# Designs tried in a protein design chat: VHH binders against G2/M phase-specific E3 ubiquitin-protein ligase (G2E3). Part 9

Target 1, 328 residues: G2/M phase-specific E3 ubiquitin-protein ligase (G2E3), of Homo sapiens (Human) (q7l622r371to698)
Amino acid sequence: IWNSALDAFRNRNFNPSYAIEVAYVIENDNFGSEHPGSKQEFLSLLMQHLENSSLFEGSLSKNLSLNSQALKENLYYEAGKMLAISLVHGGPSPGFFSKTLFNCLVYGPENTQPILDDVSDFDVAQIIIRINTATTVADLKSIINECYNYLELIGCLRLITTLSDKYMLVKDILGYHVIQRVHTPFESFKQGLKTLGVLEKIQAYPEAFCSILCHKPESLSAKILSELFTVHTLPDVKALGFWNSYLQAVEDGKSTTTMEDILIFATGCSSIPPAGFKPTPSIECLHVDFPVGNKCNNCLAIPITNTYKEFQENMDFTIRNTLRLEKE

## First folded at step 24 (VHH)

Design hh2 (from gg3 with A34M)
Fold by OpenDDE, fold request of step 25:
Structure hh2 (fold): chain B 328 residues (1-328), chain A 124 residues (1-124)
Amino acid sequence: as target 1 above (328 residues)
Amino acid sequence: EVQLVESGGGLVKPGGSLRLSCAASGFTFSDYAMAWFRQAPGKEREFVSAITRSGYTIYADSVKGRFTISRDNAKNSLYLQMNSLRAEDTAVYYCAASPDLPFDWLTPSEYDYWGQGTLVTVSS
C-alpha cells in the first residue's frame, strides 16, 4: 500500500484536490480485473503504515526520526503530503503526533521544549535521567565524564560550576536530540504538510488539530454507533431491536467483538474520520444469515433472525472472521 | 473532580518493605506522568521517583536500587514498592501528576495534581 501510494502521489498527473479513487486487483485474475475499494480504508491503512514507519520514532506518541535513506528518497515530504491529503479526503485522525512535534509545527522549533518522553533512544534517555538526578556537582561531573564522547559529539559539553547547570545541560541534550538532530526531516515534512493548505490550517486552528493529530480517537460507544448508522430501506423492527441490543452488549463487554471491529467491518475504518464518512453510514435489514459489510458505501447489512442469540452469534462470527482474514 | 488517593503507608522496621498505591480519578490517567514525592518532618518536600507516560522510570539517588515505581493505566493506579527501608525514609509520601513532565521534573510546581499523602514510618 505504501509503494502504491508513493507511486500514485508522485505521478505528474496526480492532483491532490481531486477525489481519491481506490481499486483493488483481483488476485489470480488473468484479466487484471479491478474492483472498487474503500477510500477511508486505504487512507486508514496508509496512516497506520506511516505511524509505524521508520520516518517516526517513539513508543506512544511519535517524533520524526533521522533516516538518511528516507531523506534521500524525499520520504519525509511525501509523508507530510500524505497526511495532508488524508485529512482533507476523509482519512482517520492520525493521533500519533507528539505534543513536541505538533508544537514545532504550530509555534516553531525555537519555541518548543522537548520532554524526556520525546527520547526514544533508551541510552540517551538514561543519560538525561542521570544528569538530571545528580545531587552534587561532583556527581554531575562524574556523569559528564562517563558520557563525554556523546556530549562532545552532539556539542553539548559545557563547564559545570553549580548543580543547577544540570538543567541547562538536559535542556541542551533534549533540544539537540529531539529538534536539531531532525531539522532536515522536519523541514521536508513541513513542506509536505503545506499540501492543500493543511499546514496553514493547523497553525490557524491549533486546538482543533491537536485533538486530531496528537490524540487517539475516543472509544466508540453504542450511542455513537447507533447514531452514526442511519436506517434506510425496508426496516425490520425486530432486527433493528437486535442491532441495538447487540451494540449495547458489545459496549458492556459481553462480546469478543469491539465497537471498532464493527466500524471496520462496515467502513474499513476503526474511527470516525474528522471529515466524517461519505456516504453516511447506513444499516439495512436483509433476509440473510450473516451480516454483510460494504466498505465502499459504508453500509452494514444486518441479518434478520428469529432470536437475538442467533443474531449475536452470526454477527460475531462474521465480523471476527472477516477481520482476521483481512489481517492475514 | 480530580483525586489522587495514596494508601499503603504505615509503620515498618528498618530493612522492611512497603508498597504504596495511588488511585487516580477525575482525569485521563494515561495522559499524565506520575511521581512520588516525600516530606519528612521539618524538611522540604523532595522528589522520590517518577514514571513517564511511555514508561521511563526515574529515581532519586537516595532510593535508587531500593524503590520501584510502576503504573497500571487500566486501574488508574500508581505504585511504589519500597524495599530495604531506612529511618531516613520516614516521611509523608505524596502522589503527583504532571501532564508533560518537563525536564525540571524534580520541582514540585511542575505537577498539577497532588494527593493528600500517606505516612511511612521506619523505626526500630
Scores: ipSAE 0.847, ipTM 0.950, lowest interface PAE 0.5, mean pLDDT 94
Fold by ESMFold2, last read:
Structure hh2 (fold): chain B 328 residues (1-328), chain A 124 residues (1-124)
Amino acid sequence: as target 1 above (328 residues)
Amino acid sequence: EVQLVESGGGLVKPGGSLRLSCAASGFTFSDYAMAWFRQAPGKEREFVSAITRSGYTIYADSVKGRFTISRDNAKNSLYLQMNSLRAEDTAVYYCAASPDLPFDWLTPSEYDYWGQGTLVTVSS
């Protein structure tokens, strides 16, 4: 099941049943004891899948979507559960929550005020913009008449007597669209997050979890990757020199390979988990033509080559082709 | 320290065009909503346009269809393309910033940071 699930995620053929089954294995911690590097790779792919799934909407940060079929299939609950398992078992920072979603989880939806950027439906956003930008009562009443059916449908019709009435109308529309509309998905997602006591921890330590849930991890650098990988075997000074030069060239944008590509090649993860990698990443120098990434052990074997140009070409070629095949 | 620096103002004939720029520093530009306000001589500062973090654009009725707000997060820059300029567009134009678009986005006092302004004069 593991190999099939991993292949499906790499080929972008998401299958919720496979993901759910592997998550249950990880929850029992048997997977982590046997193959710790593979666990972190799976969790990295899982979080990427969740972020890009139909369960979430938005571009820069995500709120829950209303997906009736996903709700019937209990996928919001499973998403919360998968996220909880990932956090406990050393998975990456998800980093994609809107502050509004986070505040709903920690402080309750009744204590949370959504903002315009929480609205991913362009037509709804335009209604809010028109209402809140109105400068006269006459214009406000005209706008409300134009969107009367929508406002009646969502229960937000309000008597307008002064221009300032627009502010409570806007708050009502935002509250409906962002919070009330997705109440059932949210409660299901929240129940999933209770897995392993995670929701309680998020509520107890909101600053730490806001950092993890709402903010993307720090960008990778040549220094970060150089320090991340420890040398396990007798170092080849020339090969390690080429490795450090390669990292600097990638940081400077002088290669088509990215820092994230290198990390994925060696570990399967596009970012360093908050709890660190298990096992600790390592590097070795081998008399081989091309690098090898062992994601199960987070081990990178770099080639011993005669020239830096050969080193760079072999690194770029292998990393590019390996990641391309895994993603296609 | 937060710094907003406007540029691109000048003298232009009615019907002409100008492009205003606002260079931002001292904060994570992509985390901020940005706005343009203007102040004609002897008048109060008035809302011109805003752009949210996610890219929603808002325009005062007086400029809608003629002005276009945009942002380039890679360059930490806010822009205002001003077309079909009229004499009543003559004003000092100010760049403003706030972490979230203020709920009362038409009101200048709701914005956290301001530039020094750039003068736009539309005259025959």
Scores: ipSAE 0.749, ipTM 0.926, lowest interface PAE 0.9, mean pLDDT 85
Fold by OpenDDE, fold request of step 25:
Structure hh2 (fold): chain B 328 residues (1-328), chain A 124 residues (1-124)
Amino acid sequence: as target 1 above (328 residues)
Amino acid sequence: EVQLVESGGGLVKPGGSLRLSCAASGFTFSDYAMAWFRQAPGKEREFVSAITRSGYTIYADSVKGRFTISRDNAKNSLYLQMNSLRAEDTAVYYCAASPDLPFDWLTPSEYDYWGQGTLVTVSS
């Protein structure tokens, strides 16, 4: 997905304002047959890839990394561009930015103060911790001597005269490690985000975008999914009743299936994109034994069964197995 | 309403162990860095330990190697395992929460929420 996206987005004929079309190629097909794919699924996978890529670092939330190869390949720019395109074209909320990264984008690096959690390097974190927890000047000096090479390398060596100097030192180390070290990646990434005017919007509406970029999406509920999926075609009253009961059961934890699983099955996304789904998600009642998810049109075909038990079993079985196979 | 409630304090002999707990409510526990402070009679409140959101643990030199901080986000709980207790560990122990745990995490003013404290007495 990543390489395909890169190739596509780097193409001279690519226009980020145009609609994105996704097709899957069947590997074993000698004819090179293509099947239409879900745009939002593609973008979801792309965002997930970015989050877990070497371009970012961190556990809970992410900052930009420093990767020389990635810089050479201009991947930080591409990442920014991809993110911008995703947001505009109906991709999911990334939700993985650190507050520090976000603040750098909105308020500038010079106005941003990193925290310890921004440091993904365990050794660097420990150095910071040790420095900051020093209780005497002598101890502080000792620690500095132990970490002399590192501090010298990053240009943070300073004369220690008082214990309070440790705070400035820590601030300097954090500043370097989290911000200055990744200056070039940041500028490149920022340039990518200018695609389609996204960076400008981020800066203009920081509260709204903070929710999108720095926070995971709201948990899905039975109510949310019930409202999200509209009835398509002639409804079966019994089947729809079972559907609603099923959603409630899933919410109550009475099923191994999650709300996210249901959404993925139907749309290819585990969350509702900020721009919403296009087309609007729908439910169809069909005389089939097992549900069918169509990610391209966001349609969930639910089975018409005689009993709720059968309905639930068939739903759980199909959703679980489908998702399992897709992960392989 | 935000609440932090400490428990587990008591009388213990030197060399003994205690486990403190802090139950949090009224805020999203997982979004906060948590810390333990203590205040001995006639002394200022001092930093004991902290745990960040990502799981970095921080200890004062005086307790390093003896105390272990941990958290259970599912239970909205913070813990402090105290081993090899000393007389100088006698204090009221406070649970505290900080939204970001800034670089000056030793400073009490950087914490938004505080518990009422639990007394730990180490005496022969």
Scores: ipSAE 0.838, ipTM 0.947, lowest interface PAE 0.5, mean pLDDT 94
Fold by OpenDDE, last read:
Structure hh2 (fold): chain B 328 residues (1-328), chain A 124 residues (1-124)
Amino acid sequence: as target 1 above (328 residues)
Amino acid sequence: EVQLVESGGGLVKPGGSLRLSCAASGFTFSDYAMAWFRQAPGKEREFVSAITRSGYTIYADSVKGRFTISRDNAKNSLYLQMNSLRAEDTAVYYCAASPDLPFDWLTPSEYDYWGQGTLVTVSS
């Protein structure tokens, strides 16, 4: 996914404003047959890849890393570009930015104060903790001596005269490690985000984009999914009743299937994209034993069964197995 | 309504152990750094321990090696395991929450939410 995306987005003929078309190449097909793929699924996978890539660091929320190879390959720019494209073309909410990274984008690095959680390096975090917890000047000096090489390397050595100097030292260390150290990656990433004017929008509407970039989406509910999937054909009343009951059961934790699983099965996404789904998700009632998810058209075909028990079992079985196979 | 409710305090002999709990409600617990403070009679409230969102643990020198802070986000709970208790550990212990633990985490003013406290008495 990543390499394909890179190749595509780096292509001279690529226009980020054009619709994205996804096709899957069937492996072992001597004819090179292609099947249409889900754009939002592709973008979801791409965002997931970015989140877990070496371009970012952090256990929860992410900051930009310093990766020399990535810089050489201009991957930070590409990442920014990918994010911008994803947001515009119906990708999911990334939700993995640290507030610090976000603030740097919106307010500038010079106006951003990092926190301890921005430090992914355990050793550096410990140094900061030790410095900040010092209770005497002597203790502080001792700690500084112990981490002298590091402090010297990053240019944070200073004369300590009072205990309160520890705060400035901590601030300096955080500033360097979280912001200054990754200045080049940040600038490159920022340039990428300018694609399609996304950075400008982020800066213009920081509250809205903070929710998208820095927070995971809200949990899906039975109500949300019920409203999301619309019925366009003559419905089977019984089947639709079962569908609603099933959603409620899933919400109540009476199933091993989650709301996200259902959405993934039908759309390829675990959350509703900020731009919404296109086409609008729909439910169909079919005289089949097992549900069918069509990620390309966001259509969930539900089975018509005689009993709810059978309905639930068939739904759970199919969704679980399908998702399992896709992860393998 | 935001609530932090401490429990687990009591009377213990020197060298004994206690485990404090703090139950949080009314806010997204996982989005906050959590801390323990204590206030002894006639003294100012002082920092005891903190745990960040990512799991970094911080201890005052006076409790380092004896106390262990932990959190369970699924249970919206903060814990403080106190071992090798001393008379000087006698205090009301408070749970506190900060949305973004700033670098000055030792200062009570940096915390938005506070519990009512639980009394820990260490006496022979």
Scores: ipSAE 0.840, ipTM 0.948, lowest interface PAE 0.5, mean pLDDT 94

